# Designs tried in a protein design chat: miniprotein binders against Hydroxyethylthiazole kinase (thiM). Part 4

Target 1, 273 residues: Hydroxyethylthiazole kinase (thiM), of Natranaerobius thermophilus (b2a1a8)
Amino acid sequence: MSTFNSNFKLGTYLTQVRQENPLVHAITNYVTMNDCANITLAAGASPAMCESRDEVSDFVPLAKALYINIGTINQEHKDSIYLAAEKASELEIPIVLDPVGAVAIKSRLDLVKDLLTNYNVSCIKGNNAEIKCLAGRKGHGKGMDSLDLGEDIQMVNSELSEKYNTMVLATGKTDLITKGNITVKVSNGTPLLGRITGSGCMLGILISAFIGASDNDWEAGIAATVSMGVVGEMAEESISSSTDLGSFRVKIFDHMAALTSKELQERGNVSEL

## First folded at step 6 (miniprotein)

Design A26 (from y7 with E32L)
Fold by ESMFold2-Fast, scan of step 6:
Structure A26 (fold): chain B 273 residues (1-273), chain A 83 residues (1-83)
Amino acid sequence: as target 1 above (273 residues)
Amino acid sequence: SELEKKLDEAEQKIDELESKLEEAKKGDPELLEILLEVFYLMMEIWELRLELKGDNPELKEKLRELRKRIIELLKRLLEAKSE
């Protein structure tokens, strides 16, 4: 179904992003920062990459959402992240947290847990391994195959959602979004998204833009996730070969900019578990 | 140097955007165009920071000042768009 209930309309959230043009303050990794800015612009929002310790406190109040991606972190970034998260929490500006590398690096896991404990995070977005690791489960296991179990991730999502009072998105072959005891499965997407760098980071900032434009974090987060998946499908349909990864990448931006509320509504593949 | 030329061009763009904002009225549709240009310029300046290598204290200070001006311009734009 394109909606998981009669009142939820995916297209409405895309329309809100374009009407509100929310400013998204992003502290993100250097590898994907340009793609994150461009996908945000393509969706109809305004990105701002402000990570300086001296500037972050003045910038956060201007934003409608704060996106934190810990993919490339040094001491200054860590300081800026804490200052931004503190200010956003004070002002009730929604925070979207992307725990990149938390499985591999204990100091990153500690940082993520500290942020979740001390600040009001609206959404945690990670892959199955990252999400399991945050829950303290045997997600430190050997391979991604053992972590991509569907229902197992649903239980982990619910545990984290209740513990931190946050929405949890676990990305995989299908994406699972959980708030409390309610889990939604998003079946849009293409394996080609895994063959370019930054698709996960683009999803994170896109969630931030949608949440920033709406009073309904839950439905907005779902709509953003569906939007990224639908755009991936459209980009795949627009290339001649699965090896046309460069063309695929540029078509992601083209289709995000051209995506209509009707297309999002019709192509969305969402079910409640 | 090439980087110095790009910084001068960025400074000129900030001057132009500040001038456009002074002429724009609160609630004017043109404010959205100015806002988008400001965001593109912020990204351009971020890229210039990544091109900067080693000891260039004068260029680092110039980039810092340009970023402060852009943040102030952004603040004024957001206040002008509201209501």
Scores: ipSAE 0.005, ipTM 0.435, lowest interface PAE 10.4, mean pLDDT 82

Design A27 (from y7 with L74F)
Fold by ESMFold2-Fast, scan of step 6:
Structure A27 (fold): chain B 273 residues (1-273), chain A 83 residues (1-83)
Amino acid sequence: as target 1 above (273 residues)
Amino acid sequence: SELEKKLDEAEQKIDELESKLEEAKKGDPELEEILLEVFYLMMEIWELRLELKGDNPELKEKLRELRKRIIELFKRLLEAKSE
C-alpha cells in the first residue's frame, strides 16, 4: 500500500495470527523471556526461545519471524544474534529488532547499526530516545520519554525508515509508526504499561508474531501495536485500583487471549499524520 | 534422581504427542491443542537445560536428544497445519 487507508481492517491481522500460528524465534533478555513467551501464546502464536550459538541454526529455518532483543548481551549472545540474522536474511524470514539499551551502551548501538546495515530488518521498535539515538540525535536528561512528538520524531522515523528500508516504531505517550514517508499515530494504551517491566519487549515479540502471519508487514505491525494498546486499556478497566499492578499484568495476558477481531477493530484509535 | 524422572516424563510426553500427531488429520483443529502442548513442553525442557548448565554431561546429552525430537515434532506439526 502507498498510503494509510482509513478503512484499514485491524481485526483481520489478529485472525491471521490465530489461523497461521506463526512460529516466532526470539533471542531476548532473561528478565522478560517468560512474559514474551506468554504474550506470544496468548495472541495465538508459537514462541521458540533459543539463544544458544549451537542451537540457533536449528530454529531459524522453522520460524516465520525472528525477534531480536539486545537487552542481555555477552559474546555468545552476540554471536547467536549474528548467526540468526544471517540465516533469517538468507531465508527471507522477517527480522524485528528491539534496540534495548542502545542509548546508554555504545557497543549495543554499534551492534544495532551493524545489523541494520548488513541485514534486511522488517521493523525497528524502540522508545523515542532509542530511535533518536539511532539517527545520530541525542536525547536530553530531563524528559527523555517526553521528547517532542510530531515533526521531530516523525522526521527521525522517516529518515531511519528510508536509510534502512525498514518500518520504524517509536513508542511514547503516543506511538508513531513510519514506513517511508507515511506515519501513523496509535493513540491506544495506558500509562500503566510503563509501570510494569517488559511491556515494551512484549510489544516487540507481538509485532514479530503479526508480521510472521502476514505478507503485509506495514499493516500487521500497526495491528500488533494497536492490539497491545487495546489490551492495556482493557486490563486497566479490569482492575479496581491503579496500584493493582500485579492484577494489571495478569489481565494483559487474559485480555490478549480473549481479544476478538471485532473488539480490536472497534477500539483501535489510529490516525495518519 | 528427580531431574532424571522429569526428563523421562518429558520423553514420554513427546512419545504421546508424536502419536497424537499421527492420528490427527491435516487441518484438524486438534493440531492447535497439540501445538500448544508442544510449546509448553519445550519451555519446560528449556528450563531444565538452564538448570543443568555445567552440571551432568549424561543429562545434558539426554536433554540434547529431547530438544532434537521437539524440533522434529515442530516440523511435522507445521507441515500438518493448513491455511
Scores: ipSAE 0.006, ipTM 0.343, lowest interface PAE 9.6, mean pLDDT 81

Design A29 (from y7 with L78F)
Fold by ESMFold2-Fast, scan of step 6:
Structure A29 (fold): chain B 273 residues (1-273), chain A 83 residues (1-83)
Amino acid sequence: as target 1 above (273 residues)
Amino acid sequence: SELEKKLDEAEQKIDELESKLEEAKKGDPELEEILLEVFYLMMEIWELRLELKGDNPELKEKLRELRKRIIELLKRLFEAKSE
């Protein structure tokens, strides 16, 4: 198993985000929009939370990346997502797709499949159940738990990556990022990220910022994933108790803003599978 | 009343930011500060949109107009910073 850090300078992608200050157009859920905007600003990118059907066509051409999170969606949002994805594909603006709730809700799964089939999506970020569901794995009832039983997520990632010509990030205790037949494991992070709302959505928009600033989607996506994990570790180290979740959340933004390329390079825990 | 006051305050803030942008020169470090204020204001106006789910048509139209002005302000800011 090789160490990705030996062959890949993670810190250069953080530097590139700050030098380029990419505009990230986000169509995101109502619960996490503030955190998504703030993590983007902290990283050195510019968020634009524009989801109105009347506005998205004017906004997409300004963006370096489009982040689509379907966590809280209504008919206007669906219309806006299709309009934005079409415009982004036309202009070759990378799309990062977060299929929140696609396992449980058929209309969301249908939307995600339509987007993947009709547009060039640069990255899909989901949990293991969401990723397996997109690969056509069978579920029962609510389906989520059954889809995670005994299946090799690395193989599922590769199947989806090849089918849709996209990078696939499956989040869990460790994160697996796959492009074609190459899979990288990111071991940075802390369980405390699971104890605040929106850490997954913050990761999605952060990936969008890194990809938007780089010509190398693969390495930029890995660098973003490592950055979120490293910042989580730093935030945990900065609080007095694991019950200081409010302070932990605040420290995520502080550490993302203060994170140096050297720190990212030294703390990154990445291995090729 | 409270919501109308917040919309008026947002409009005044947009007027101020438009004025600052007119005075700023291309490549000026102040452009970054203006950009940050625009994003804060965008988030504030987004929260007002969520509060207006069932409210009067005049306030909804004012919000649309303010959002349109913010998008135009962002276009001008990115052109001043990148080109």
Scores: ipSAE 0.034, ipTM 0.481, lowest interface PAE 7.7, mean pLDDT 82

Design A3 (from y7 with M42L)
Fold by ESMFold2-Fast, scan of step 6:
Structure A3 (fold): chain B 273 residues (1-273), chain A 83 residues (1-83)
Amino acid sequence: as target 1 above (273 residues)
Amino acid sequence: SELEKKLDEAEQKIDELESKLEEAKKGDPELEEILLEVFYLLMEIWELRLELKGDNPELKEKLRELRKRIIELLKRLLEAKSE
């Protein structure tokens, strides 16, 4: 059972997004909401930013995927998240969860753990510190684990994946994606993605779009992660200076819209660990 | 003033799309074009919410009502495509 046999074609998943035009229901943070909507459109999917408590339960059944980003939160937002997650789980609509700020803020960590325990989450996307914190280990800040062991993030990903029956994406200089005991490394990307706001949130909703268009969550999630990385590389190649961050941001959307299945297949840099 | 104009334009677009859906038959290729336009309107109205600065209850209520109409239009459109 190899992840990278002759039948695993990354480009096929981009084609499926554009053929299916999946509706992605997003409950996301207010800082990056516009960029999340636009990257979704650029990929060929349809974003639906419905976060009102009065509307989420009626909207979830229309969607192919639910993206939850907890970066801004109040009581109404919490109510909407729980109502949406409940409805999505009942209808077997995939949920992608982005635990923004879980390391720094205990109430956010508690919310994320509660969601993972009570609902069917298809994918968790976080940085290394957030992922380690969810596993009960020390992150960059003050962690929940009392031991300093210098944990291998691959091992931490596997632990969380088995515990919550979910795919785990730990983002960093290279991205590690784990499902059960199988981990792949995605080496596409550019440090410039860290110099603009919202690239992580754009990745989260992009994963939601790819998963929403496919019956294979694992391969679709990998293809989405590679797509964001490849587009970042193409955007960097398109600017004259690393200080052209505004042009870089614009080129991300242009290249996502123009990206071909062939380019995605040829530029993808993934390996099984 | 400019925001009020955009909300009025969005309302007119919703009226137009509702009329097009009423005339369309089940399975028509036109349903996909209407669906795409509905998604663009939903996102446009969501972006207008971000342009609202301070508390203007009248404009926020107008925007909320337009969102409800678009969601209802989307439900009807998806039902027309599925049968």
Scores: ipSAE 0.012, ipTM 0.444, lowest interface PAE 8.6, mean pLDDT 81

Design A31 (from y7 with I71Y)
Fold by ESMFold2-Fast, scan of step 6:
Structure A31 (fold): chain B 273 residues (1-273), chain A 83 residues (1-83)
Amino acid sequence: as target 1 above (273 residues)
Amino acid sequence: SELEKKLDEAEQKIDELESKLEEAKKGDPELEEILLEVFYLMMEIWELRLELKGDNPELKEKLRELRKRIYELLKRLLEAKSE
């Protein structure tokens, strides 16, 4: 599995991250904060974990991208999120939004919809269930399904992309990234990414770093998604057993730091649907 | 208590980082190392916050004070690195 769509120069976006060393302002959850900081550093970007209501408005102007993850939200975080999103929109700093828990909790879904309606969000990154929920769909049968349902996800992505004027990434067995009517499938990755905590949050901040270093949000977002998948594959190749999850996690950071533009281009498995 | 000791150690680390920042010049390569240390300290303080929860209001107030100092330190570091 070493197919690359020749329409994309994936490696140049990794080079751009390392050349520009973008500062990524992250408002994220307590569980994955350390992993988000470390994957950002490994990619060649600089993370800034500022959540204070008193500081966020002064911080945003220094950043090249704002990552918002609502995984552990309280009133202080909510206030900081609104202040940061407003300032980022004023300054045209790209916002990457991760709607963690929006499926189960109506107040979180309302927050996400409010942010998408009132601010300039560059990318929404969620699993299939979260993305469907944002589009007003509950899944099939016995409730929400996180699995990729093929064509349905493509349509849902397009509806959200057009409604909110944003790029939509639905993560699943394969990742689908949509901008308007154009959908790209990323087939890089490993099921082991689902067996460690925080891989989705690490992807979200990584997208923020790539977008922050580039004027081409669409291709940068695709390159970040491919990079995470490729690094996951390399980490899996570096362990002796699928039960070596601790070693697997460590190798994610090692391979992200060592990843070359050539490796990214050669291993990237991207197709336009 | 062990938690109180960890908070005191975190406060000492903030004092040391603030001193290093005052001594550093704008554009100094050492600012990246200080930024990384601030990162790890922020993670340590978030872990302490989860351990404390609702059990001690005095320690919670100290933790909030340390969080504010770290955010101010981070802001000053970013200004020194960028402009």
Scores: ipSAE 0.005, ipTM 0.282, lowest interface PAE 10.8, mean pLDDT 81

Design A33 (from y7 with K75L S82E)
Fold by ESMFold2-Fast, scan of step 6:
Structure A33 (fold): chain B 273 residues (1-273), chain A 83 residues (1-83)
Amino acid sequence: as target 1 above (273 residues)
Amino acid sequence: SELEKKLDEAEQKIDELESKLEEAKKGDPELEEILLEVFYLMMEIWELRLELKGDNPELKEKLRELRKRIIELLLRLLEAKEE
C-alpha cells in the first residue's frame, strides 16, 4: 500500500462513485466535452453538459458536483458559470475549477480569481503554470504550457490553498495536491497523457465525480487523481508503441471502465511531502 | 435536412423515455437505465447544436425545446429515484 496513512483506502472511493452514481454538472470547453462525458460514464458517474444561461440554475440543485472549465468562453458561457457557481455555493454543492488559459489571457485569470473570491470552490485543478499564475507569479506569454523553472510548486500550492480556502492540484510529471499545509504527491501517470488533448479536462471532471460521491473531498480528490494516473499507466501497457496515441486514448476509457477498487489500491503511488 | 432528421430522432427518443418514466414507479431499478439514456441523449443534443449551419431560427428553437424537455425529464427522473 503506497498511501500516506494505512487508513486511507483509495479503492473505496471508486466503489462510492459506482454505488452513488453522482450527477456531475459540467460547464466545460468544447474541444474536450465529449471525452469528459465519456470518462465520467466510464468511472460510473453521470455527466450532464448543461451550459445554457436559462437552464443552469434549475439544473445545479440536482447535481452532486459542479465542474467548471473556462477553456472556450463567450458571454452566455460566462453568465452561466456565475449563475451555476452562485447556486452551487448556496446549496453547498462542491465546485471543481479548471483555470484553462489563465496564464495567457488576463480576462480568464480575472474570472478565475473572481470565482475563487466570491464562491466556495472545493478544488482548483491546473498545470504548474496556471497554478503559479493564480498565486501571483506571471507567465511570460507562452500561454497554457507548463513552466518548470525550478520554483517550489508545493509552496505555491499552499499559498493559494490558504488564500482561497480550497484544495489545490498542480499537475505535472508528478501531481501535487495541497490542502492548507498538507501536500500529497501522486506519482502515478505517464507522459503519454500529455500527448493527447483533453486529459487535464478528464481529470477535472473525474475529481468532480469522486468528490460528488463522498463526504471527504480531500481523500476523494486524491483517489480521482490516482485513478487517472493508474488508468494512464494501464493504457500505456496496452499499446505496442508510444506513437499509438489513438489506441492509447481508447484504452484510457476501457481501463477506467474496467478498473477495480483492488487494482486502484494496489497500484496507487501516493506519498505525503 | 440531415440535422432536421437528427432532431426528429432525438425528439422520438425523448418521447420514448418520457413514456418509460411515466410507467416506472418510484425507486424502480429501471430508472437508472433511463437516467443513462437521458445523459447520452443530452450529449447527442449538445453535439447537434455544434452542427447548426447558418442562421436557422427554426432549428435553433427546436434544439432549445428538445434541451428543455430533456432537462425536465432529468428532473422528474432524479425525483423518482429518491423514492
Scores: ipSAE 0.012, ipTM 0.449, lowest interface PAE 8.3, mean pLDDT 82

Design A34 (from y7 with K75Y)
Fold by ESMFold2-Fast, scan of step 6:
Structure A34 (fold): chain B 273 residues (1-273), chain A 83 residues (1-83)
Amino acid sequence: as target 1 above (273 residues)
Amino acid sequence: SELEKKLDEAEQKIDELESKLEEAKKGDPELEEILLEVFYLMMEIWELRLELKGDNPELKEKLRELRKRIIELLYRLLEAKSE
């Protein structure tokens, strides 16, 4: 349930996506591209995978949000990312950045830092290791406890949010989303999401769709995160065995398309830290 | 080649969608269905790019042409919806 104020309703943001049908421009990795497009369509938004250097500057003005995932990058993609980010920042089109591989590959970390420094990024979404790496951290904290790791990541989120003037979503056993000094914990989801490829990338583009349909980036980003978690739970409830990963994946798309504003409102599990 | 055949099929789908848009009136609810088909086709064209291997400038040019046409169609469709 939402805890921010009496007027914040998770279901309203899903309704806005379906009413507005926002066009989401995605520059994403080759492995998860199809799943990203399909989850966007299932939610009620419109994905467009325009990555051409010659076309991105003309395409960005048509979009309501720009999703950038650096997981599979070559020079052409790098050029397109810079051109798209420049145009989106100029037009105040929200950018959602997914720093895939930033921990392992220095050139990716440098690219992400450059984008955050020079352009108006609305949201950065990464796992705990990626987010900590962006903040210059190398350790996981003192304890082996997941709660201790969650508390450590809250401070890291706030530091990055203030430094880059962006929302920061750190995905883990629970998801933490931070804007300035305000942090929300999203407890929806299932471990099965970690057993299929692309669930993190699907979350990133879904955040882009919700933000693109709303003037309230913060609440829209939270609603998207909850929506992904809720449909994951519903997909798990729809399979006969935890080893039915193929069926689980298919059910994510089915449940996203069928998800109602009432279901999202009732199943949402969010708390302010 | 299989890729060349798929590119030809994608071109035919663009032709069909352009014809549907031509018949649709500005603000028509049918534009939503056409828009959805355009996005499915854009995704299909993107997937075809992954099958492009080796140096084949004719297939690269065909793929570039189809991408430009589908983006132009998207632009015209969004303009028709905005009324």
Scores: ipSAE 0.000, ipTM 0.316, lowest interface PAE 11.1, mean pLDDT 81

Design A35 (from y7 with R67Y)
Fold by ESMFold2-Fast, scan of step 6:
Structure A35 (fold): chain B 273 residues (1-273), chain A 83 residues (1-83)
Amino acid sequence: as target 1 above (273 residues)
Amino acid sequence: SELEKKLDEAEQKIDELESKLEEAKKGDPELEEILLEVFYLMMEIWELRLELKGDNPELKEKLRELYKRIIELLKRLLEAKSE
């Protein structure tokens, strides 16, 4: 039993992924596509890519979850994203939304806000800057002593969760996942995850797989987040030097494939805030 | 062209996977191997979309047809696994 022991049965959610083998429909960027597919397979789920405007509506009904990563935006991809989100919402297929580039590019921020307003999104996963940007926080309140209300990520998560009726995961040194007024801190992970390309996208599709295999989106989303953190720790333990980033990346897939429900439950470092 | 050859190779792989599925018994463990090959082929066809350069509506139409066939193959495969 760890100091930050979770009251959630996290291990059962990994077991559900392995038993259900959920099909995850992913609309994602070409930079991380292979890593997203491979982490999904390693976890025990099935990835499927379909981005064609004319085919996406027929594909969504086959899936248990829809993962949307807005990292690639052209008109066909926008059309496909809207069609997929509408069909998934209609069929109550959970949508996981990754607002890649929302801080730097206004058209991406506008797209994310439009999707959240018009469709039923189960989870938003972003870094602290992306999440704050979605809440309209742009550094206002700078110089407000210790009372900077706009800078607290827990409060920002809660505001977005209530506004859009969704789970909000803000990734950082410690990951915070919020549903309404309930926030959970996941302390698993390693700084090395920030030193490889695609770890955030891998987390997004993992959340999709776990949610797709479960009737409990909240606990499944937490279990996915813990799983990514735990395998990151295991991968770090498996390399000789912190500069062995290539080996680190390979070990993430190895440990995800080998991860047991018992290991997930015992290594999970989760506390309610 | 090189792209046309890759599209022909993808079409051949779809033909092979359709034949394997037709021979497979419903609930057969071999369906998992076919499903994995379908995912790899979907990734391969997605990459071919990125290689399309210039205005070639015939190749774009061919690519769309191949992807529709993969979706149909996936539907049949999922039905065979569940049953």
Scores: ipSAE 0.053, ipTM 0.499, lowest interface PAE 7.2, mean pLDDT 81

Design A39 (from y7 with R49M)
Fold by ESMFold2-Fast, scan of step 6:
Structure A39 (fold): chain B 273 residues (1-273), chain A 83 residues (1-83)
Amino acid sequence: as target 1 above (273 residues)
Amino acid sequence: SELEKKLDEAEQKIDELESKLEEAKKGDPELEEILLEVFYLMMEIWELMLELKGDNPELKEKLRELRKRIIELLKRLLEAKSE
């Protein structure tokens, strides 16, 4: 038990999502679009998948948060992302950015850096390789990552957080979320989340929903991360075999919809580093 | 042909949802159910956009028109619900 955990009322953030029913505007990849919409609905928020260049600027003002995932980007999506990010920044609507593929693809890395430099991004969520890449470390594959001896992801998170004035979530076996020089470790989750499509994208839009319902981006972002981990654990507990991946996926949505504030508070495993 | 039928079906669903919204009162719990139906319809229309990969300007324009209508419907729903 840490002092941080005792001072942190995770359950209240889930309650806020359900009370406020925030509209989350998502520009996301087509592979995970349906799952992102459904996890948002299960949490008690309302997703809107508006991606058209001609529509996004008019749509952004209706939303409480903007989720940007560059996983299946084309030129129209790129134009829409810039227009939406600009409007969201003007209106102080929080932006959650998921830099999918930025490690492998230079044009995606450039897009992400440009967005972070020019707009008010509230949270950037990526895996360790994506986060290191954004910090200027060349983590483009297993060989490079294995040779990057001694890079502390906590330090990398802090560097990016200070540089871009954003919250940085590095996902892995445990998740590290950093704002400035403060880092929190979330130990909830299951390896089974890595065996279905879209769990990372579902986390990104969940963070958007929680932030959109709260005046405290930091704590709301942590609560969303814990919520995804906790429902993953509950879904694993609900299946008979680790090979029941279809049932596991179904149970994620069921448990997210049924999750109580008390369960989130009791099961949350969060510590300050 | 099958795509055209799906577009016609989507247009009919938009017409039905517009009628339901007009009948509903501001703050009515029924608005939550209409909002969910609008959401599922949005996803269906966006899937049709993805399926239409070839150069088919007529169907692309029809899809663009339906997308514009459903976004307008969503705006009205959010205004009615916020009360």
Scores: ipSAE 0.005, ipTM 0.418, lowest interface PAE 9.7, mean pLDDT 82

Design A40 (from y7 with K81L)
Fold by ESMFold2-Fast, scan of step 6:
Formats: sequence, C-alpha cells, structure tokens
Structure A40 (fold): chain B 273 residues (1-273), chain A 83 residues (1-83)
Amino acid sequence: as target 1 above (273 residues)
Amino acid sequence: SELEKKLDEAEQKIDELESKLEEAKKGDPELEEILLEVFYLMMEIWELRLELKGDNPELKEKLRELRKRIIELLKRLLEALSE
C-alpha cells in the first residue's frame, strides 16, 4: 500500500490551532455537548455552544468555524441550523456537518441534503452507513462494510465530495477522508473509542477547530482525524485495564491538551488510496 | 489530450522536486517546503488516476509510474527530515 507521511504537516496544524485559538460555534447534541466543549478547549480552541434561534445569526460572524451535529434535533434546533448555515455560507465561514441518525430518520436525511445543496459545507463526517445512505445506497448496519456487495466506501466518498463540493470523512475501524477524487486512509485509533459515548462528536468539533485555524481545509481535516486517533491510542496506553472506560475518557482530554507536534508527527499513520 | 498534458506537467514537477531534494542540505528548512509541494503533487496525481477510470491503458501505466516516483521521493525526503 502507498504510504503518505504528513508528518510535518500534521504538527503544523496542531500548532496553528494553539496559536490562533479559533472560536468554534457549535450547534450540537445534548448528550455530548460537554465533551465537545472540553475536547475543543484541550486542543487549544474556544468552543461556543450558541443554539438559540434568536442569537445564532449574530454569533456566526464571530466564529472561525461552524459545527453542526443533528443528534438531538427539535424544531428550534432546525431553525437555528438553517439560519447559522446561511450566515456562515454568506461569510465563507467553514461548516462541518455531522449527519447523526440520517440513516434511520428520513426528515434528518432531508435536512442534511438540504444543507449540502443550499450551503457551502466544507466537511461532512459520518460513519459508513450514514455516508452510504446520503449517497443513495443502502447499508445493513456496521456489518455491511464486511460484505463484498459491490459497495466501495472510497467511491461513495468521491461521489458525494464531487456532488456537494465537500470533503467527506467516513469513520470506521479505519477512517477514509476524501476531497474530490483524492482519498487518504487514517489507521490511528483504538476500539475503546467505540466504547464511550461521543467520540465521533468530539472528532467532528475537533475537525472544525483545525479547519477554523487554517487556510487548508483538506490537510487540517486530516490532521484533526489523526490527532483524535493518536490521542485515543495514548489514552489506552495510560489505563490499567480496558474496562477503565471512565479513566480512558479522562485521559483523552489530558492527552489532547498535552499532545505535541512531534508526537503527532511520529504516531500518525496515514496512507493514500 | 488534456489528460496527457496534465500527466506530462506532473512528471516535470516530480523532476523539479527530485532536483530540489538533491540540493537541499540535512536540516535545511527548505525540506519542509519540498514536503508540502510533494503532498500537493501527490494529491494531483491521485485525482488524475481517478479521471482515467475506464480509459487508456497506456496513460494508466504512466500514472502508476508517476505515483511510484512521488512515493519514493516522499520516502527520501522523510528520511532526510528525520536526521
């Protein structure tokens, strides 16, 4: 397999987050809101959880990136999402979209498609089933990716990236990130990330922070994805037992805050497809 | 074709970057700039590869050769940077 070492680039993007301290405006789910705020702070960015319909349009201009996660959605949340996305697109503030639950709920899929069609979305991050569903292909839960049914997630990513002019991240055992026809594979991470709530949501806001601090969305998005995976590995190494999930969660924040450019460069496991 | 022209341009860029790497000294800040250019060129080459889906086998072989060269250049560059 071809190997791409983004070593010095990865470290550069972490340094930019800490130098710029970008303000990330997040409209996110209530289950993981606190974790999303804390991972953003740990990385060196500033989170702002502004979701009020009356305030989002005035708040967006202050932000360097907008993170939208539809995991716990109601009508006011929908209104706020549309208003924020419109203002962000108008001002060319990057939008990171996390289509939580789009596979199961048609109204969520419709919302995601509306956002991608009408607004300038810089990155869409979802699991393989969510990404395939958005492309009009059907998944059978996480087991679908283990079956050779002619479904290639790299092709699906490219199709969506070209259709919506967006960067596409499909998360799984390994993460595939695509821009246009270019795909990279990120092999950092640990199964323990799947055993705590909100690791995917933390990745989404982390991508937003990195993109918000950089003029290069593509490389920043890759660096954020690698950073989350590396930090997960470091957190696993720091606990006594794989059943110490509470300690594991705490160590994610500790290691993100302590992560150095050199560590990110040395541990990054990225290959081009 | 337009695709053939882009492949020729990519080949010329690889030649240029290989020359720059050969002249760069160990620890030289220019090595990081060369790494950035290699990354962008690699992305361009992968984009051209997907444009060749279902196309000319001759161009596919040329693209594979360019890909091998850019990966080898990247390996040499990373080795120089790790010193």
Scores: ipSAE 0.000, ipTM 0.088, lowest interface PAE 23.5, mean pLDDT 81

